# Miniprotein binders against q56419, part 6

Target 1, 326 residues: q56419
Amino acid sequence: MEGRTLEEVQEEVFKRHGVLVPKKELEDLAKALEEAGLLLTEKVEARLKEEEEKLKRERPMRLAGLSYPEGEREARAFLEAFRASYPGEGEEARVLLMPHLEPSRVPEVYGAALAALEKTPPPERIYLVGVAHRPLKEKAAALPVPFQTPFGPALPDLPALQALDALLPFELFNTPLAFREEHSLELPLFFLKGRFPEARVLPLLVARRSPELGEALKVVLRDFPGLLVLAVDLSHVGPRFGDTPLTRTLAEEARRRDLGFLERLAEGEPEAALAFLGANPTRIDGVEVVASLLPLLRERKGKVLAHRLDLEAPTLSAVGAGTLVL

## First folded at step 2 (miniprotein)

Design T1d
Fold by ESMFold2-Fast, scan of step 2:
Structure T1d (fold): chain B 326 residues (1-326), chain A 86 residues (1-86)
Amino acid sequence: as target 1 above (326 residues)
Amino acid sequence: SPEELKEKIEELAKKIEELAKELEKLAKKGDPELLELLKELIEYLKLAIAEAEKALKEGDPEKLEEALKELERLAEALKILALGSE
């Protein structure tokens, strides 16, 4: 294999009309592949049912040994290294916006988040809002089970989750399998659990704009006060995201877009932040989270502690990351 | 069952090897560029079968789902190619 895609090879063969490729043999092989696919589907469905049952009890670590260390001592040293990568001081957070991309790519941004957590009194619970990278049956979902971490299990806040569920027009616990592989929750949770080991967690995923989630959370937060964490990445630019190759101009535009967005959030103007993004709001995965949480972000002033546009040279692509305290 | 699926994957691997030999003989009578493209296509087919066998041995639902998607893509691609070979 030389790095060509299957589609590219197929198009080239088709373009040359495949005169030497026997039609009957290809059709017979295609049918046999379909039959194998049907058998494989049955096995996949059986395994997914088993995984869904396991998720009723706990959510295991998936990125341990890859994005962070498995052992508690190594994990603690890892956190200290990230904090050390940020030379500034933090500020107390009532709302924290932090990234969920691979931490090693933007250590100073995660370091800024850690600095903010150092200035924040330990909360009883953390409302951790991430982005669904797999389809949800509803606009948002939660999984009410312990999430494993190297620092021990992050326990769910069952009373607060139940209160939230009661206020929503849809079932909150609707798509357990979406949580099986979800880095937008797992990566921020590693840092949050390391800093606040006793805090309970509400692990929430947003797939589409849900104003009803924001309204319900505003009510729940009054009865169950805690730290609100938006685990979102910023600009996604370049071929890896279906865009043109990254240029200096596009990188500068991405930085300007990210900072303008964060600065408007810091002024307590989330609607203005969304409007500022203009023509390409969907290229920032945090847009749907921010739009869902408007009632919690309005008139709440704060500070941007860090921002980085992570450049991925091999793909000529980039992802923005930032830390914002409100 | 896992046994039925394994047997089917082994049968597919054998059919791909047989098709590869036949296509190579036919392509030698024609365009050298077409022969290179057909070799690439056969390599994709072999890789997909190897990944399916690996997924079966590991039992990982994500790898099984990935293998399924690849087999479906290959089936569709071969149907498209067959239309042009008349």
Scores: ipSAE 0.114, ipTM 0.692, lowest interface PAE 4.4, mean pLDDT 84

Design T1e
Fold by ESMFold2-Fast, scan of step 2:
Structure T1e (fold): chain B 326 residues (1-326), chain A 86 residues (1-86)
Amino acid sequence: as target 1 above (326 residues)
Amino acid sequence: SPEELKEKIEELAKKIEELAKELEKLAKKGDPELLEELKELIEELKRAIAEAEKALKEGDPEKLEEALKELERLAALLYILALGSE
């Protein structure tokens, strides 16, 4: 806010991050931001408002031509190639855990998810739960608009979204701008829409654990049954994530933690899966999603179909990805 | 005009590069978690600057306008996150 004092900014940084920033450095930063036109000027506010208004109508594709083909025919061939990369048969899913990592890095893992979807009867709706990569005003959010895909728009399930909103202690349709650039929803949605073109979607983001979201979803799923999809990545290791360069030992630890987490989820023991991770030293993505959805994951037994730890050679870092059916 | 748009992107990219350097200094004085939280946003800004420089070299007015809008949006988001709100 433009009327905010430097003392108030210093206090908020201290509260949020536990760091006391010297006033002179905050003054220098505020001056640089003002000089760069970045202190929430009317121009910046107008641009953000324009983007927000666009998101009231639809969510456009952002990764078409980059992570997947823009044209429908090419997109279909791309999806079939991913399915072909997995040599196994799927299992029917009531709950599907799949990655949101760049698909080209872990094609067999996405192929396993596609194999599971082939064995799954077409749902009327998909509860797609991703991880917020931008700040949310609340612990979770949804955007109740059509999401564009190469296979046509994925339409929102408005009655189910409204039923969910009514049960939550916060406004569900908060922070629409967080959805403009959100690969944890866009990348899984490409595969889900290609397999289930008639299914409506509840696009949900989790920023922090929200037990109230899981409890509300359990109620909504009784009246509005559908496929629950957890779009989460697993371990994040290496210099890109604050670690030392990837070693065989670090890679083995990441694989051990990924598989131990997934196997406990497959036994219907999500609390045991979270306890196994402890402090989450390999930074398994989606811990907050699993912690939020506990009521939906308990006592559901299933199977780990695939797991890979993908090496990002230029950074000597790696990200884990897996497919789990429950 | 395309010439005016080039000047605006060059000026904004330079100012955002300066901001990224200042935020990196600020993050180094924080705890390790603050450094990691800001690191990805600083990397996004560096990538956006590289995209703007590429658009400038290609001389595409539409790409230049898109790059300018994206840089301004990312800078505003980084400001909100770095300085916080309750």
Scores: ipSAE 0.000, ipTM 0.242, lowest interface PAE 10.9, mean pLDDT 80

Design T1f
Fold by ESMFold2-Fast, scan of step 2:
Structure T1f (fold): chain B 326 residues (1-326), chain A 86 residues (1-86)
Amino acid sequence: as target 1 above (326 residues)
Amino acid sequence: SPEELKEKIEELAKKIEELAKELEKLAKKGDPELLELLKELIEYLKLAIAEAEKALKEGDPEKLEEALKYLERLAEWLKELAKKGE
């Protein structure tokens, strides 16, 4: 493989080989590859159908043993270690913004979220809003099944999910497969379930701006009160994300953009937060979530508890993470 | 079926080996740099087949989809290369 792409090799062969290509052998091989491709397509489709059927019963853990411990006792020790990473006191949250970045990279940020949860009365339900990392058939989706965790299954709030579905102009339960591997829900859920083991959950994914989701959630929250959690990461900068290699100046700019965004949210001014990012462009995966939930974020004042820009030195890239209570 | 796909993969491996021998004969008549480039092409083809076989054993839908895309890209590339010979 030795550092050359298939396209580079292809172009070089065209330039050097010309019309002396063994046409019959190439045509035969191309046909055989196409036939193998058709059989493989059928296998992929059958496998995805199987996985979709399994998701009708439960959502299994995917990151246990990788991002957090599989066993309950080890998981509780792990969670307490994260709490200990944050030296401050928490603050009561009605709305919590927390990351979904690999926890070991920003332990003090997750610790701040845990501190906030300790000061928050146990909610009957949690509206957990993450970011879709795979395409959804609609702007948003939910999966109404138990999500497995080391602390036991996080049960869906079926009445609240059905109330939400009824208010939306699209089918809420539209893309089960998008939930098979979704760390923006699984990682925050680990911490939330560890702190509120009795709370039911509405696991929601946002792919694109859905003002109708925010309006519907405002209605549902009135009838089914609970904790709203926005599981979003902040700046994504550097070559790993298709950007310029990180410099000290670019890192400081990313920190200023993250904090400016969070501070405006803390003032109850989510439109100003979005406008601030528009004037200071960056990749923040939570923009679509915030834009969808505007009615729930306006005029709620709060506090930024933690922020970190995590440097990935080998790639000269970084991801921002923060904890905000409203 | 799994048996049908494995049979097709074995057929592909045999055809790749035959193509490699034909390309080596062509390159020996002229350009040693071309021979090295064609060997690199054959390695890409072998890797695509190995990835498809590995994906089948593991049954991971993500790996299967990745292998499928690689096979489709190679088939398209070979069809374009065959057209150059007209």
Scores: ipSAE 0.090, ipTM 0.642, lowest interface PAE 4.9, mean pLDDT 83

Design T2a
Fold by ESMFold2-Fast, scan of step 2:
Structure T2a (fold): chain B 326 residues (1-326), chain A 86 residues (1-86)
Amino acid sequence: as target 1 above (326 residues)
Amino acid sequence: SPEELAKKAEALALKIYELLEKLLELLEKGDPEALKKLAEEIEKLKEEIEKLKKELEKGDPEKLEEALKELERWAEALFILALGSE
């Protein structure tokens, strides 16, 4: 959060999640520190620059011990438990849409993704496309370093990343700090690395619609074939997302919107999927990813393997998650 | 003494900033267990801030230094928890 104040961070949390962090107490401390003549921005900037330098070498695990086990043996057992939560056999994927929501909330959806990976020949590389939860200097970005996992480091595909960079009208490696705390890449990568330990990765983030990214990726995939993974969540409904409290009717509407979106993608009609969402309003963070990757999704038929609208009872909110193979 | 207090205050401010960044990420990924644990740590921070405010109201530099040392230790642990070991 370059240049962000404590107040700006709290305001962003409220805007995005409808939750107010106790602001007064933290503000009182910040004022006391400021009144003492401290240059808070100097220390924050120095630390962020230090973190940016570290990210030039590797991307460490951030969610180990929280969302998944740090130890390899425990991580393997954890992954197998998710596979066991899905009763189906899966289907081969050239394109996989999977969630980045906390895995424990939708185990059968991640299990469906694992089932699809079991039927998929090991790819030489994975194009992992997530959603930027921090501002990017450009519409999209990548980080060309090893990403640590409990199964060992996921190594970057440097030749493919360089080919992609050369075809884009902007610098691809433009915002290293955006990758410091990015669950939309870390959580899917845990499952992908566990299944395909030898595959190299192109870790990509999309912040805004980038048709030029989709066109460039179409060219790169021809020369560097691999598995394309869209790590996106579906409907966000309820007060946590600035909406009315969840009701049976709103939950059913969200489920129908999610399934309608996924089914249109499964028919190879991504423009129709986006138009469907425009006619049926929903908060899907992956819309910009799908809109950017249109050339890779057209005329590619597949199947929806799983879908869940997960209820968060304390906030009367819900998040949709699904697994789609193309 | 004043320079040491400044360093402790800077460290505390940075750690609070990092905690809020982590809160934003955990809220977005929807991790209710991690969010609950983080919320408990924030409540502890609020109690220590209130303690510091009481010391500052009296304007006692010696008591302020003790309060800042306690908050710095807490904030350092929180910073490590939020960002992980380096």
Scores: ipSAE 0.006, ipTM 0.326, lowest interface PAE 10.5, mean pLDDT 78

Design T2b
Fold by ESMFold2-Fast, scan of step 2:
Structure T2b (fold): chain B 326 residues (1-326), chain A 86 residues (1-86)
Amino acid sequence: as target 1 above (326 residues)
Amino acid sequence: SPEELAKKAEALALKIYELLEKLLELLEKGDPEALKKLAEEIEKLKEEIEKLKKELEKGDPEKLEEALKELERLAEGLFLLSLGSE
């Protein structure tokens, strides 16, 4: 009973509450919503079923009016402004790596992607591979419906999606609700649809590394050629991502790490890129995407067009973003 | 109008529910500093929910609509704060 100092008790309380307090606040909020009649389990479940049924027909815009303009005219001007933010010329892309971070934070990086798309002949279809920010029933998923954009609906490539599904050891169309709120597809798609309005799309999410996805995509791309787009962010540094507060040294390390990763991909050495990250640990969004797509990235040489580490002063955090053509 | 407000409340509840599920996943990943930033917005949501409860008890549809719009704005803020995270 005795033998504990007040400081030891305070430290123990701080450790317990520092770990558990946010969870209790989230639980208290959910309870308050339930008590207010805003979160009724039966009604929420009914609405989720309704949203799931709606997703069998189309995927509506979620970030229009927030991350990009809702109207087509305003969206076109927005796209042109982003292109203008990048002073260079693009390079033709067979594979494009671009970010899915909030566009206003890294306009020159999206501008570089737009420049590359301007040099790329219009593809019949785009294989858009993003990162699942919600759990998937399988390692990867797709949603075979039109995705709404300010430039009109991005239509699914149903024959190519069906071919991909047939070659996979799991059902590709396994988690429709994961696509309801998915910025890693919606934000890149805005730019891609603006540049290639006639291209059909294969909207793909990766949750965990799937070598079988990469092998199947290699086969499908031969029969259904198109542009492969990896919509991935780079380093995630700082408290917002469960890491140490940003310092000048950590920012410099993150920039070096991002560029080392991208340059190894540009040399057609994706295994070396992954190994480089293992030696220089950081949270890089899309590592599971690159690991899944190895067969499509090997021996493809290219160029890094842009890189930026976006600094978030209020949280002492940063997110890396880059544009790579292969 | 009352039917439209009920629909909007249900849609907002869905949005908040899914955002809370996402935030719980961040907590399970052991990201206490990221959650600290989200705690500020969560506290604002709790305050607006209490305001909404009081307005619902009054039965004033105009103030209910105003409170729902504010909750929707806060839910959008939380969603945007979650962008750029795995």
Scores: ipSAE 0.037, ipTM 0.533, lowest interface PAE 5.3, mean pLDDT 80

Design T2c
Fold by ESMFold2-Fast, scan of step 2:
Structure T2c (fold): chain B 326 residues (1-326), chain A 86 residues (1-86)
Amino acid sequence: as target 1 above (326 residues)
Amino acid sequence: SPEELAKKAEALALKIYELLEKLLELLEKGDPEALKKLAEEIEKLKEEIEKLKKELEKGDPEKLEEALKELERLAEAAFIWELGSE
């Protein structure tokens, strides 16, 4: 907890979201942690420092054997099966929006992304922008090391990353540990590396809106052209996300909301897309990414290739996923 | 070996810390139902940790390995649950 008590977390949640977390649940959790007897703060901190040092050399796979096969041959067959799940043809992409949700839940959406990659000339580099699922010291971060995949390591584009760092008002390489367990980069990267094995990558995470990131990226992309990938999920609905149980009406609202958002992006009007979500509120983690990258999305027309609202029947919940080419 | 068991215990302690960090993130996002589900998984881990402590005190390495394997399985289930929340 490093100075953050459960009381402070409860107060922060209430301040930011207007939600009061039940005191008994927090007390039960604190008691469970105390009674565990394996939570040795100094020893755990030493382990985290060791893990942080390892991340200065490479980023190992975390989801191999869980979300995708570890072996190269099996991984290739797995990727081709996703392409086969989408019956359509792709469109060439300069900007690709794709999900980072567990791929097996939305295979046709990842298939549409693969179809777009097939129509896209191999880029020298990929700007892969995901969503931080761990706190970052700044609004955004990058990790300038090889990311391991079943297809070999995805090598960082060091000159482009350094150019980006130089243009930002904060240190870009600020939170290595946030990359240790980050599926919004690892899952899209599996598919991107499978299709473009020679492309270097800029692995970027956004935690909060950073207009300065978008402005800097616009400059860097001019000098270091490449494929921009936004790895984001769409609507989050239902009890799994603290909302009311999914109904047919709520599912149709989510689909309409997702498609309305994507279609406005496809018209080259990202501010209109964000305004549309403001008028039709939902829990979309990709909003902060889109809001950060406005200069790269304006006046760029494209096409929505796929959309799916993945339904989780046991929890009456759903997550929206889509593929958009610009 | 005792060396391997100690290393597994350290890895397990790290996993518990990771689950705690995820819990703090869920609290910050204001996801009360996701928080509730994670709390349930933490309670299950607590029960297995107490079982592990008793076996460590007895010096029974076979039961210790079984308990560590079950704790790793529960930690992985909690991680997969979090992934499903995206």
Scores: ipSAE 0.011, ipTM 0.369, lowest interface PAE 9.0, mean pLDDT 79

Design T2d
Fold by ESMFold2-Fast, scan of step 2:
Structure T2d (fold): chain B 326 residues (1-326), chain A 86 residues (1-86)
Amino acid sequence: as target 1 above (326 residues)
Amino acid sequence: SPEELAKKAEALALKIYELLEKLLELLEKGDPEALKKLAEEIEKLKEEIEKLKKELEKGDPEKLEEALKELERLAEALKILALGSE
């Protein structure tokens, strides 16, 4: 360690505490910090409660003007530019795996998803399954409110959400605040709403593997058929994610891991896809989603349309993204 | 403004750390004039805390939570230092 820690300072003071120090001044400073802390706690609690109440009515856009244009016309042009980034034709999807990474970083991958959506008959509803980036009280959660987009609100499929809730061994609507800032739903939803403006949505987050969610969804999909979308990113490598700096070898390993995972899903073998990731630690955020949705992925064959490992040079890190249709 | 609030909390943490390190050195040396200067630095930090309080009107709940954790950590360290133990 280069400098002293508070623990080291405390240990040394404990050794030398016999010397008269400006004790009252230190106590007064500590009291002032506690009072500031109490004021911050009270304000944080009040604002979180206010935000939670707002989320009972609707989920506002958070990334408009940042990750996508706020205006409908500009948003449409933006979406079409992404489609143009993918040179191929899509395939019809009953299940679509697409990223939730910042779209400008992987335009061809989002373009491939758009191509698949063009080949897919408009669904009555979309089961949009993302990854929780905030703690959930349960293994999964949903928010049954309209989600705002530049193309108008994506309306919740309330009957399907209630049917799902009734079949789960836990409260589905358990953590509204986790949806306040959740790009794994907002970014895919922008593209999905742009292509299927009439579709209702089931916005679902997975924090940890929930086989009961997959079993319940299999039942609900029989009565409420729709498009299943897994909004997941693939490999996360480098210091930004707690790993060593990216090398050419590590990048090649990440790419092989991503493609091997996707190809096994395309063969209708999701258990084999999970096993392929191997005994070595893997940072694919789609693992918990795939593990939760096994009953919906087994024996569904498909095609990998696109894959990219996006390099973040300043941090020597990378994130994998792909589009898979089943 | 939330970014400004977080930066002010970070700056205060750095100053308090430097103040604690300085206090430790002065305790070893036993210099009364240096202890007087330390008291003056403490008063300056109190003024910065007062300014931080005035900015609590604004801010993202997440950034306010971050500032709260830092202030709690520093308050605890100063209490232990003032008490000499526990």
Scores: ipSAE 0.029, ipTM 0.542, lowest interface PAE 4.9, mean pLDDT 80

Design T2f
Fold by ESMFold2-Fast, scan of step 2:
Structure T2f (fold): chain B 326 residues (1-326), chain A 86 residues (1-86)
Amino acid sequence: as target 1 above (326 residues)
Amino acid sequence: SPEELAKKAEALALKIYELLEKLLELLEKGDPEALKKLAEEIEKLKEEIEKLKKELEKGDPEKLEEALKYLERLAEWLKELAKKGE
């Protein structure tokens, strides 16, 4: 949404994150700043439009120096350290499910993904499907520009993106600003570009269930074969996510939910995986992605390589992460 | 001039908007190190607002001071979260 305001950002917090402490302070801040004439000005809108125009040329790194090193040599060593954190061997992937959680929180899970990429022949292109953390004008979106990484720019597969756009009932390139700060694409892309430096990419975000996206992708993948990557996190539990404080029992239930979901996907039964989650009141990142990509996941068997529930004791919260090859 | 002060206020508003977007993402991500760095960015913005407040000869210094106090409280909260996550 062009002209996204501070109030819209605040509304999204209310919808996505539940009651946060200090939600009242964020509300009071927004009101005080608006009253001071610091928010919702024509010049703020003009600058957002300018940033949107810059995104028509390239998508710069946002998490370099925070989640991964900016320099190529340091980034390579960082990536190899993650691979070393996973003692197992990988398995060839046609479809890879991997997390987008901060990598340092779950190094063995990213290591398992790297192990799978080592066993996978270099693809010409990667269909990287992440989760929108900001509102999109449509159910899904893509940004057809080079994405900067420490390993050089990940170049867009323009012919494949245009073919996908032509098959969709909505404009695919609909919300460039949603890509400015999007870790569900940037963090997996760091690892994917490090392993497959020559692969082009289709950076895709899903905000809401889009079966038409899955149907279109099935057609495009026949003409433009490549690696499909679902960049999704699993259970979100605890007060940070509007849930009750984490207990040993709730943590065990979250692990069971995550593994039950992944194992059903590994059996080539994505509808069963979604039904399994639907029977439990849960917040699993990626449900909308899986629901959108059903045609690409059916009857495709594979293996869960890693899973971890990352516990944050001070907030009594946890996020699940896993690596699945299909 | 009032026009130059308005431009500075608009630049600070845009920076606040950007930091708030980062805050939302980092709260979802649950990264203590990133929350600490964001708290440092908010402290810098707080200093810029304080300077702007002192430059404002007339207009609305009371509202700018109120915004500064809320940024102080938010920065302290983020530092506390980052500390607990270590």
Scores: ipSAE 0.013, ipTM 0.428, lowest interface PAE 7.4, mean pLDDT 79

Design T3a
Fold by ESMFold2-Fast, scan of step 2:
Structure T3a (fold): chain B 326 residues (1-326), chain A 85 residues (1-85)
Amino acid sequence: as target 1 above (326 residues)
Amino acid sequence: SPEALKKLAEEIEKLKEEIEKLKKELEKGDPEKLEEALKELERWAEALFILALLAKGDPELLELLKELIEYLKLAIAEAKKALKE
């Protein structure tokens, strides 16, 4: 409410939602929210400190029983079903780009990622780079604790994480709470742990473009070689994402945009991939990850294994997903 | 942004459903003391939902919404903990 009059707020609600909210109700609401916020601040602060302390020991599963099965047997059957959804064979990956949206929406895309992992020799460690969906104190962050999965805990590679931290101009372990609920790490990790149960993990989140992260990772990867995984989604189109309702034309444009981006990455031209998006406007959360990791993506040629634009009919919106090996 | 606002509104709706489930579980055990707290959480969730409808285009109001939604989530988690113990 600060920075706006109640009359402006009432007028905006009427214009956008067709609802005329009486001024007195808006005044009462503003007062109630302020009082409720103040009353709960102390309890919220205590709870946040408690949650941060818990995250110093381990990161529990949040999506088990929702996005994937809790039990190991059921989880393995789930993985095999996703692999079966992709009829092709994989390619060996040194760098893997895979999605992080709900797996059931794009099973063939996750199946393609699993196919690539089948062709890839087991790495000692996986550099898992996701997108922060909560604020970070710095441009990037990591959480150096075991991440629970139905296949057992994914153990952190502490020496590699410490080496990375030492090379960065900011503290890498800066926002533990951002990892409490983070599907861009949890969903890819489920598949990666199922295929490489012995691999250690560097769970990394990018909030904003960080060239220093890419430069530091290039150095760390020389001393601590491993599989680099970019867990990113592609085009976001439609009213769910603040755009016009999806049409056949907009869907075809999104598919073309996604594939143009991925093919340029496959040619080892990540700057060209980013420039292509600049010419073809889109909402791709993964742009900041790709822009941060340029030194690791240049001159690496590969192949796009799968792409899907998943349609949300109720919201007339869509999200693109793809699997790319480099 | 309109995208962020829509996500926050959906999150508030899920929290309202979660509060309703807690109220139903509370009635099974009939602990009167927690009933008033759950009613307050319900009123807070309704207030945040109305605020979300008003917030489109206001970055300051959007940041306030994000903060208050996080507060509500923690309050709900605390209520769940009390019911389980």
Scores: ipSAE 0.010, ipTM 0.271, lowest interface PAE 9.9, mean pLDDT 80

